# Ledger of designs, part 2: miniprotein binders against Putative transposase y4zB

Target 1, 356 residues: Putative transposase y4zB, of Sinorhizobium fredii (p55729)
Amino acid sequence: MITTGTPTTRRSAAGTAGADLCPVERCGEPARPGGRLERQQPSPLSPGQRPLADANARRPVAVFAETFGLLAGQLDRQTRREGRAMLRLIDSTPIPLGKLCGWAKSNGRIRGMKMHVVYDPDSDCPRLLDITDANVNDAQIGRTIAIESGATYIFDKGYCHYGWWTAIAEAKAFFVTRPKSNMGLKVVRQRRIKVAEGDGFTVIDDATVRLASKGDSKLPIPLRRLTVKRADGDTITLLTNDRKRPAVAIAALYKGRWQIELLFRWIKQHLKIRSFLGNNDNAVRLQLFAAMIAYALLRIAARLNRITMPILRFTDLVIRCLFERRDIAAIERPPPVNPSHRRPRCSPHQMSFAYV

## First folded at step 21 (miniprotein)

Design v3 (from u2 with L8F K39R)
Fold by OpenDDE base, fold request of step 22:
Structure v3 (fold): chain B 356 residues (1-356), chain A 80 residues (1-80)
Amino acid sequence: as target 1 above (356 residues)
Amino acid sequence: SPEKIKEFEELLRKFARLLEYVEELGDPELAKWLLLMVRLLEAILKKIAKEGDPEKIQDLREKLDEAHERIDQLLSKLEE
């Protein structure tokens, strides 16, 4: 019976001396006199200073516009030397400005501006007609163009103005448009369609027409109505003063409007309207001109490099190359298809188990 | 052609004025547009250079390089 005496280890009670933390006197932060510097609202410019301020604010826009005009002139001169058909696509695009642009007018669908463009598809030359409020009518701005004899103006139903269409015809120019649904047209003569089939469309009707109302005086020009069925099944009506060209050729010209739609898509994709230092009319104009300058330079670069790829693909590649600091000259080479997709070696050894 | 180089010089003079205005405005989105433009001008110059006086092409390259550097500096300042 080994009585192992357990030694009673004395727990020394270490007295925790409560260090009286002296109350650090809250040094009263001296109340900095919040001199509310009343930001003197800049005194409203006197009525005489507004024109000068507007003129000064427009100076940057003018230089951008002149730069764009120069590029547009270069693109146009090159095409004129080639003797190409004078085509003029006229269209407008809304430039949506955010809710932050309180100054921007609404057209009931968007608040913002409207960019009006004439585009030569053969020269790939856009020209700005105007940058307006979103509520400005397309036909109002379209009427400001200089009418070139022999030119063909292609525009949508938004450009309905009979006097302007008459003026185009009188200038020995042509237009191709869509009639409004309320435009009463009387068939004068049915025309024979020699070739109905076009690229992704069929011409199903061709007629000489006149305005049905007693207002023949409002549109005293011989007109032609085409009905075109697209491959997707959509049917469109075209109206033209061109009495000579084949129906397919006129329909193909109107199909070419996609080129200006591509320009507008490109501009809208690259306009970062939300980040404007000063959401004002001038800043929007500057960026629109900058985008147009860049687009014109892209077209020049594409031509000089003999780029055959779709312009949007070229522009996207250029923009990617820019962000990646790659040389634009490398765009001539399709990006190396990353060879890492090893084609699955179809192993030929699927032994056909012959069912005996 | 000598004409293309002259047209390019005129364009570059206008571009330099755009750069000055964008530097004054301090707009980062305009600066990004200028960066796109200068790189496109460089790409254009590379193609027209074959038709030009080498000294003149070199002067135009140097002016583009200077403009590119100014744009990069502007972008750097506007990202801070």
Scores: ipSAE 0.670, ipTM 0.923, lowest interface PAE 0.6, mean pLDDT 77
Fold by ESMFold2, fold request of step 22:
Structure v3 (fold): chain B 356 residues (1-356), chain A 80 residues (1-80)
Amino acid sequence: as target 1 above (356 residues)
Amino acid sequence: SPEKIKEFEELLRKFARLLEYVEELGDPELAKWLLLMVRLLEAILKKIAKEGDPEKIQDLREKLDEAHERIDQLLSKLEE
C-alpha cells in the first residue's frame, strides 16, 4: 500500500521543528533526555504500599513503564529468526493538550507533548524512546538509538543531523529519509533504473549525489537520491546511503513508514482530551503507557491465534467491539473515522484532530 | 509450554500491581484500558493452557476472573 501523507512542510508537520534546522544547526549529541525513564523506574514496590490519589503520583508511571518493557522484550525474543530484515521506523507524534493545559509547553504550533517511537515492523511492537515537551527537537531524540549493524533506519526530514547519518554509515547500517528543502545536492552520476514500477509508485530517477557543501558542514558518506512518483500524483525525493538495493526496494521501505502512523492513530484515538485537563504530564504518561501495554498484549494474542488480517486493522476492530458495548451502556463517544476495505490514508494533522 | 506459563505468571503479577494503582487513582480511562488488558490476558491464557499443569492453569484462571470482576466493579462505580 502506498504511503500517503501531507507534503512535508515546516508549517504542516507537527513535531518536525528539528528538520528545518539541519543545514544550519549541526550540534553535537546532547545529554540524553532519557533520564526521565530511569527516574521513573524506581525500586520494586513493597507489598501493601498505596500512593495517594495525587496528580504527581510518579510511582504508578514507573510500574506501567516497567510492564511495557517486559512485554516489548517478550515480543522481541519471540520474533528473532534467521534471515529477518532489520527495519527500524523512527517517528514522533504530537499529543496536543490545548490551551487550557497551562503546564504544557508550546513549540509555536501546538501546546502539549510529543511521543517518540522506534517501530520494528517484524515484531509489530513499538519501542518508546521518550515522551517529551512539544518543543524538543526530533533529531536530538533520534540520536539516542543504539545503532545496529545491518539495520535500516527510516525517518522523515525532521531527523536531519549529518553527524548521526555518518555514525549510521560507520556502523555498517543504512538510512532512508527525505532531504530538507534547502539541502543542496550535486549529481555525481546517474544510475540505471532496471525495475521502475513498485506497488503504488514508480521510481523516475536514481542518482549518486553529494552534499553541495563548502564551509563548516561536511557529510563524508556516499549519498543516493531517488525521485518517486506516487500513485496519488505526488512526487517525492528520498535520500539513502544504500548503494546496493534496487531503487524500488528502497522506495518500498520508505512507503512502509505508514505502519508507525497507523500505530500513532490507534493510540491517539483512545486518549481522552477532557481527562487531561487540570492534570500534569504524569496523567498523559500513564495513558500512553497503558495504550502501549494493551497494544503489546494485542500483538501477543494475535500471534498465538495466527491472525491473518493486518494487525492494526485487527486492533481497531477489537477496540471497537469492547468500547461500543461500554459506549452504549454509559457514555456517548465521538464518531471515529470509519474503517474501510482500503487502508486508511491519513496525515499527522488529521490524526491529531481526534484529540482536540 | 512451561516457559510460556512462567512468563504469564510474571505478567499477571505485574498486572495485579497495575490494577491496585488504578483502583486507588479512580481513573475511568485507565480502568477501561485494564478491561481490555484483562480480556487479552484471558485470551492468551486460553491459548497457552492447551498444555500445562491443570492446577497451575486453574489458579491463574481464578486470579484473572477475580481481576476481571474488580475491573467491572470499578467501571460500574465510575460510570455512575
Scores: ipSAE 0.714, ipTM 0.944, lowest interface PAE 0.6, mean pLDDT 70
Fold by OpenDDE base, fold request of step 22:
Structure v3 (fold): chain B 356 residues (1-356), chain A 80 residues (1-80)
Amino acid sequence: as target 1 above (356 residues)
Amino acid sequence: SPEKIKEFEELLRKFARLLEYVEELGDPELAKWLLLMVRLLEAILKKIAKEGDPEKIQDLREKLDEAHERIDQLLSKLEE
């Protein structure tokens, strides 16, 4: 329903007061102190501080090296079964350092370092010979190895040194290598090949050879040249002082170089050298030793777990399990490899000489 | 074997020193390597533990757990 109503009223006044225009003082924009923090280049360490800094920087590297040496010794002791041929794969890998490593030397192809390794394929044990500048010659570092009597040293054409090959032979050791293309060899005697066929290769030539012209004074040891045709049709020449082993056995020993190539591939795959806080020699050494320690531990863990899968596959699973916080001991069956990421199966049958 | 445990203890002492240096250096890539190493040491210990003194194996587990925690803390700090 209802209704109302009411009304009112008021009122008044007009006051005109003149608003004095207070002058808007231009608040002067505070001059941004463009204090270019000159990144004080760390004052060049006084000549007396450099030895101490270098000594302190070498301490971590030594502990990493000692830890690796310990693991390498454990791997070796567990696998020395009586009667196995002492094999020593000698190889090196360039460690490319980015443009940020201005201190790193160039070999003309890469700026960086070079890791020199001796690998025992029976113990599955790598040993570091040295970490050098990228321009250091392989044969220089290979010559630092203690020659073990009865050992067979397997190395590529980069390790060409006649005096060292003579020393290996004099020590009653063996080498298997590739001759340089310019190495003049004279056939002394053609050898009968009893078994030509090997695992993914055929021995097509076997000869006793010597150096051509004045060579007997430079390499006064009996040599044997093998020519091996691979399954891919590629032909490789081998040189050895081993006059007794079957040609297929010598070729198989040289094929075993793939194991050290796999180690180097693994290291390079896991080394993120471009992201290192310390773009210096010591930081690179630390990372290399860390990778070697991890590799040795992977081999120990694989052996203790009786892992039958290829070490690279085990490693890839371990790394995945780390990211997923899964138990490594539960790695019995690898997940199906997604076929899209078929990295070229380096067939264990391909002597894949990665031309690095 | 008692020898494997002794070898593991020596390795763990060396690993502890690596951890100390990596904590001092603050290198995230070294810390990731240590994470891999500690997990491998745990996996190794699980295999050798079956043949070891239980008290000694427990001490080694505790030391690995501590090392793992320190690495996880280091990684967390280096990701911030």
Scores: ipSAE 0.673, ipTM 0.924, lowest interface PAE 0.6, mean pLDDT 76
Fold by OpenDDE base, last read:
Structure v3 (fold): chain B 356 residues (1-356), chain A 80 residues (1-80)
Amino acid sequence: as target 1 above (356 residues)
Amino acid sequence: SPEKIKEFEELLRKFARLLEYVEELGDPELAKWLLLMVRLLEAILKKIAKEGDPEKIQDLREKLDEAHERIDQLLSKLEE
């Protein structure tokens, strides 16, 4: 119902007199000498100084690489003692370098470098294969791996090389990959799927295949094609030389690639390549090796503490504990949710890992 | 095992050389990585310590403490 409407009130224009307050002379604020300390960009090293700077910068990189190699070797030896499956995830990640890295090559999309990694998912052991220019092909670096008999190599469509796949098969090893869209495959035999359902995926097709081209000579190995529907609805095709394992097991192996993607995400989140000192190839390599060393140490620490939580969650907790000067062994106790204690003002020296 | 301690000593020797290079370079981002690494080495040592000679473990702790102090000094110097 209620309507209430009222009122208009007009109140008037009282014209109170402008007292002529004297013009207080604006004392000219002294022009703050905005001495932009032009941080003199260090003069580009003369062409003759570059080789010496590069040679000196290679020595630190070698020591970082050796330290990482030692840690990776320790992680691998522990895994071999446990008798785990010989899985080898092979992947690469672009390391984008800013416009300040004028020396960095472009692959047409990203200017920067590329980190090539072999990862054992059972050991959580990363191994660095190489750090290359962004334009280097994945399959070129993947072919540098020593082929281990009985190993299963898991890699994406970027690692397409028929001679290398043949060499894997001849070494009595296995691969699981995605065929390129232009790879003509002919079905030789349809295979029965005994178990279609896997963890977050369904195997919808399983076939023995060969190359469709008369170039069977290019890939003279028995192949198997799987078609897998993911829980998100996406359908992927897998290619393998493994004729024996269940389709679900092969698809599960390829699903395991997410672990190396998590490693790459973690590395990229913690790499602050934008530092002034990071504007050269060696400085980028040093930071990459430092990140890999830290990751390997995190994996060792996690294993020794019997930490069952996802590694990313563990790393975030460790990073938080380091800033809070808490014992890493206390991570098993969720910090008491004491809502009332004012967040201690982070000392300015507290490394803000700005999550960008 | 004595083997794990020997492996840890080798890691510490490599880590000390990393620290020397980072001190020479004066890179604050590498120094931050070293701080993470030394704290992880301390956490690792705390777990392997149960299986080792107490004197050897104490020597390794002292070396880690020295490395930690050097990193803290380096970080302080790079923040000034």
Scores: ipSAE 0.684, ipTM 0.926, lowest interface PAE 0.6, mean pLDDT 76

Design v3 (from u2 with L8F K39R)
Fold by ESMFold2, last read:
Structure v3 (fold): chain B 356 residues (1-356), chain A 80 residues (1-80)
Amino acid sequence: as target 1 above (356 residues)
Amino acid sequence: SPEKIKEFEELLRKFARLLEYVEELGDPELAKWLLLMVRLLEAILKKIAKEGDPEKIQDLREKLDEAHERIDQLLSKLEE
């Protein structure tokens, strides 16, 4: 149907306008097969191995990405049909490739790539935003997210972009984040805290704030700042545009970011980092998408079989059964262990040692 | 559920395309990922098959069994 021709001067603006256009140009525009032009080029066709007409339709990274997108969409539709609150955890994780992969770019901390993920914790629904060079700014990727009215977006301070935060508020959506260390805030008024105690934390301050100095013109939305003391005595500061939910509920949403850290840990544990050495961008992307597809299938299978054990434990059992029995669905629920109930700290500093 | 069967059909079509690419690439690590994926697809089909159209379910099982056999053959070739 749509003709995919080689680039030609017949489509250039010079000399092809008006009634003098060649009739062969009436068949339409060449189509692009998937939109990943800079990271993948088709190999020259080898005789007898592939049909010539299908070469561009077989770009393996795009096919893997589309398969993951299908799975993510299926998981997301289930959550929306149940009418549950929409939560969107946003984070990125470095995929260090080391100095042996000279083609990989550096962000000053690691040489490699980053995987950017949006995650719905209520449905265990991951969505891959992008796999980028390590030097791509988190906020640049974060602002590409289509804003869903009524959703709550939870992200770290690396996603600071005032225009994006304004767009979230204008869409009648919410965010919960941490202020950057250089963000000056002025207290407008204190807010009363009726319930201060949460699971493993205490809200010790709740205030309406605004950006200092000329900040009103840069961020023209009402802001709320929470100070939260965790059980270890450490305090964190949260920033939100949500003026209605109780402070303890907002802090609990931010604490829930640990769930995306478990996803990242799972992905990294099942990648063969050594096999990335000497490989190209395409090989890394294929492995990352394969892991994400497998994770999505694991979540679907676990939900259908009413599995409640932690994902890492379920995965270990599935891998062991891979070589012994065909039916993974017959795996019985193991007893919960006490250490599995403690959640890791919601802190990026534990991830700063991921460079290999 | 007819809706879940339709979603599974689409997923299986996508999976078949993944398998074609992995067979062309000859990548043993990707082939191992596909083995995990096909086992998960089998588990999913068994759960959704209880309430589906028997003829459609049988067709999906046969396609999935064929994919699983192709993955096993691929892994065997790549170990040599």
Scores: ipSAE 0.716, ipTM 0.942, lowest interface PAE 0.6, mean pLDDT 71
Fold by OpenDDE base, last read:
Parts: structure tokens; C-alpha cells; sequence
Structure v3 (fold): chain B 356 residues (1-356), chain A 80 residues (1-80)
């Protein structure tokens, strides 16, 4: 039965007031003739001066590249003495240049460049493979790396090239990657998982696999597929030619890709491409090399100071110490990491490792 | 070690050439990168200094101080 309630009404009021007009004649100060200093556009370099100008523009980049190569060599020599496993993380990051860089190519998502890096996680040594247009394929640049016997190359699904994976195997090297969803794999043999639990992940499947198609001729190497469940609930598939290492060890190697993602995050945070006077390919290359040099020096300084904190946290401290003119060695108390910088603006292809 | 000092000297020579090019280019963002780099080189030198000839370490400090002053002067000129 329960009820109806209706109501109602009200009303009112009015108020008027109309206050006054006063027409203060602000005297027109005379428009000073803004002499447009016609910035004399530098006369277009004669066709013969272009190669010299391009060569001179590239000279600074070469010196920055050589300086980075020297630092990378110092970092690498320290690690080789320790007899660690030869790991090579290969990845790329887009460098957005925006609308101001009319010269920059688009990959359909961004206008800009792409930085391609190989990183040794044990040495904390980045090496630049190339700086390309944003539309250049990752597997094209990954194939330029010298294959080292016994090395393990770790890369995402963007580096899918069967001939290159065959060449890695033939060189007695290893790869760990993610298969493309369209890669038809047939199970040849199920493998026993002795240890399933890893740090923040579980190995749920381990199998010897081959290509399903008569395309066995395209990838004539023994393959292994792992399925890994992460602590966040996400499941990933890994593909490797490593038939010997424990499944958890291979999954841990692929987890180590976060280190190169931290490098790319750091670079993107400190790149001020919008303020670059040159807004050209050379200027962008110079800034990328400067960032890489600074990163390599940060890694050297971190090692010499026995810094155990994440490199991004150390970098934030160093930047604060620079502004405060404090000694980098006197970094006792890391300031609270602003949790807003912890949100991975991971591209959907970057593994959001929630560092638990 | 004498080897670490030699590696640092080679690095410092490369850094001096970077400074010359950044002075020629007049780019304030590259100058800010050099300021970060010189402070990192100073921090590295403080750690390797314990293993070096005091005279050689002093020469390397003076070269870093000169480079730091040139970067500060460059930044000042680019803010005007």
C-alpha cells in the first residue's frame, strides 16, 4: 500500500540595483613600432656546404658517443673480472618529439625517434645500438648486435626474427623472448618442473616445442616454451632455445628486463626535448647521449658508494644533492620517493613489474 | 689503483671536449647535463683518491674545479 507524498510550492523575490557607467577614457599610449627584427634566415647553405655542415653537426655527436663508449667499456671491464653470466637485455624506447619536430617520422602512435639499447644487467652497463626513426623495426636493429658465444639475449616479442634466433643458437648463444600470439607451436614433450616458485612468479608449464607448420625450415632449432604466472595474476609465455637451465632461472632472467625499463623511464624523465634550441635530429642525439653518459656515471658512483637502493631512487637523491650542493657520499637518508612517480606509465608492452 | 686514475684521466679528457662543444653550441640543457656529469666525476674522484698519488689527485681536482666553474659561467650566460 505504501504512500504517495506530493508537495509543493514556493516563490519569490526581486532585487534591482543598477549602478553607474563611469567611462574612464584610458589614454591610448602610442603603439611603439615594434621593429620586427627580421631574423635574417641564415642563407641556405650552398649544396657543397651541406655535407660539411652535416659533418660538423655530427662531430659533437661522435664525441658524446665516444665518451659514452668509454664509460660503457669501464663498466663492462669491471664485470668481466667477476666471471658473471653474459646477459644481454635488448630493448627499445620511443622518444616522443611532438609537433615542433616536423622532421620526425611517425610510427602511427608517436612522432619522434626510437632509442635501441643493449644492457648488461650484471655490469649495469648500457650500450647504445642505434637511434632511429620511430618507425624502424626493433628486430632490424637487434640483428646488428655481435653474437657472443655463451651469451643470453633477453628481448620482448618485438624482436621476432627466426633467422636471427637461428643465428644465436648456431653461435652457441641463448635467447629468452615472448612468442607472438600467431606463432603456432606444437608440444613435442612435456617437461618436469622441479622448482615452480620464483621471486614473485610461479612456473606453471614447461614444454619442448616446435613450429606447427611445415615452416620448421624457418626455425630449425630446438625450442622450449614456459608459462609463468606472476604475483599480479598475469600469465606470460616465454620462448627459449635454452634446454638446460631450470625453468625458474629462465623466468627470472626475463623478469630482469625491468632494469632496462628503469633506464628508459629515467631517460624520459630527464629529457627536456621541448627546450632544445636545435629541435633537430642531431640535438636529440646529443641529449640522448648526455643522458646515457650521466646514467653511466651514476652507476659508477653508485657502485663506488656501495649503494643498494634502486637506481632511480639513487638518481633522485643525487639530483637533490646537486641542487643542495651536498656530498653524494653523505646520502644517508633517501627522501621519500613520491609514490606518484612509481606509477609505471609502462607502454602496454612494458611489463608492469609491480615491485612487491 | 693507478689503472683507475688513468681511466679517470682519459674520461676527464673526453669530458673537457664535451664542455668545449657545449660552450660552442650554447645549449642550456646540455650545460645542465654537464653540471650533473662534473659533480658525478667529483664524487667518483673522492672514492678513487684513497688509492692514488696525492699530487695526481690534486691535479685532477683542479681540472674538475676549472671545468665546474666554466659550466657555471656558461649557465649564467645562457640565463641572461
Amino acid sequence: as target 1 above (356 residues)
Amino acid sequence: SPEKIKEFEELLRKFARLLEYVEELGDPELAKWLLLMVRLLEAILKKIAKEGDPEKIQDLREKLDEAHERIDQLLSKLEE
Scores: ipSAE 0.672, ipTM 0.923, lowest interface PAE 0.6, mean pLDDT 76
Fold by OpenDDE base, fold request of step 22:
Structure v3 (fold): chain B 356 residues (1-356), chain A 80 residues (1-80)
Amino acid sequence: as target 1 above (356 residues)
Amino acid sequence: SPEKIKEFEELLRKFARLLEYVEELGDPELAKWLLLMVRLLEAILKKIAKEGDPEKIQDLREKLDEAHERIDQLLSKLEE
């Protein structure tokens, strides 16, 4: 019964008095008539010349896109032959553009573009969905994906569209996502958790759910809600139409979203968008496609060399080998860990991605 | 496999067109991307070479060497 009443120290709000700062005198410096050299803005290209300039400026982008499409097709065909589970990570990354890119739109947080990607984690095959303005909604672009039967689509709360989730279910595909905080879900049936412990997480709840609102017409599919406690102590809710897979397996699939975040990190590390001579939409697209082509070639090279190391480590070694003019095929031996080089803090375990 | 060599040859034809456009654009950051790409293509070719006609592999190597030289020349011109 020891009631140790620790005292509530009321810190008093000291009212800081408004100091009357003195009237600094109006020194009337005379307005020198600085002749505005009207920099003749180059006459805006006539409305008819814009389509040709835009078409010519888009031709390079098309060839880069076709080259990427070819490589992505090669990576995907190899994986399909292996009979692996059809996983599709869907995510987007903002591409911040500097103030020099006056044409770039803002999403309220950044000015720039957004790259939308589907990633197959088994093939390590990225597919570009679109490159949009930063203010374009992820769920708008996610709905453009061709739905593959038997595929599992994994995406965050940004991809909330009930009609699209219904279409995935109707196509005999699956999704794993996070519900929005305002998504009212009613428990229909509590599910038994056979195995709660996963790799760095615990499944604490598993239930069959439906929309709480009479809007069953908006999402006419049976849903399952998982509650997952991560090793960092954070609790997340997952939503899926997959009624069959173990709760731990579904939670592990959603954990696998870090792989697409690694791709985005890699791209952003190698994009020198600020130094691009072309501060325009096409120039940004060209660099993004160049990065994607290089990433696809890195994956092909890694597979052909039977490289089992994490892709980021392989890419760092390749980049070093390029700067040192060394053979990429010699990357089999990790360079001796010079202890003085700060290990990039990519410990595979401490990517506690704060899922904002 | 003969299929991998054919896929590589198709990829190399696409790469040659990328090089032409980057030469026209004169962008040093795209040229650096092409330098990375050509080195990766060389590394890929070295692995598939065991599965191909030696003459065909030599032709593909010479095309990569030419592309590499063009990229190095482009980078040199863009650093002046």
Scores: ipSAE 0.650, ipTM 0.919, lowest interface PAE 0.6, mean pLDDT 76
Fold by ESMFold2, last read:
Structure v3 (fold): chain B 356 residues (1-356), chain A 80 residues (1-80)
Amino acid sequence: as target 1 above (356 residues)
Amino acid sequence: SPEKIKEFEELLRKFARLLEYVEELGDPELAKWLLLMVRLLEAILKKIAKEGDPEKIQDLREKLDEAHERIDQLLSKLEE
């Protein structure tokens, strides 16, 4: 089951000091109230104030989260049964809110929140790590992930935390990421590249490296650096603790990050938060979980019907038919780009829809 | 397939709870999300029902139809 992390801006009504408490010695204090020194804060101070109605709305968020967890578990069990590699794409996306959302913080560019997701591309199983204020550091949230032995975690340079990378390695798991620009690396040994060409890229360097200074004291694991020339872009540098897989396979894993960007695009295209209705972060959380539930159901429905249409287009057609109780599988399918692989239109296991 | 029917029952129970909360909240955007969800649940049920007990499938279909009608009514009410 997927749950949100501990929020930094939420104030629990139960976490405040007891209501209506008035110690005898402080009753009737003289004018200009000198603050009585508090030896212990009752709860962490939140950077923003939550509306009073916010507290009683948290039960619906939990029900939505539990529903999503059920769906994610169903998808994950299918993948595990098939014996596929465990891939975990980790990323975050800003959720911009209107200027009338005074409770939402700004990070100097975006006023709003961030949604942090772990995505398994093989099972199409997204998991929500947290929804935070826009100024919360990505690596802080990444460290909250329960590390699964044997899994490969793929993330951007914003998730740099040497202790977390060490924990991944200690759990017999792997990561693939990019170095921050200020990360000094020293080549320990060049590695041979037996297969350099991949789909849309070429691996041009593969080396065992370590941090240039105090490497073992800051990051006590062996590192591997790849330099990859992309057909459609510039050269990029990757870091991993994976000493076993071929360089071209590791680069392909990082290239696969586009799939989480597709998920984020899908969510944001269908997320319509009005400032008046989004008077608190629980309203935003409800809509985000609703989108995640719908996405999971969409993937399940598409898989059961062997749909090959891109998910964004399929979703658009389904939404256009929302007020009609027409059989979704009866929607005509467009011809596939390779007709020899086209799904039968009349199959009861096929979901089809027209292109417009 | 019979195991999938049991999983669908649990999912539908949770969906019914989501609908109750959205009706209380009166949020039209959440109601639109539920409309998408119920349409997807209908498509899923149709696919998994081909191998299931007809009596059980009819019960699930009726519950889903009722939920769909409640969502339609909710959306119509909120847009006024």
Scores: ipSAE 0.717, ipTM 0.943, lowest interface PAE 0.6, mean pLDDT 71

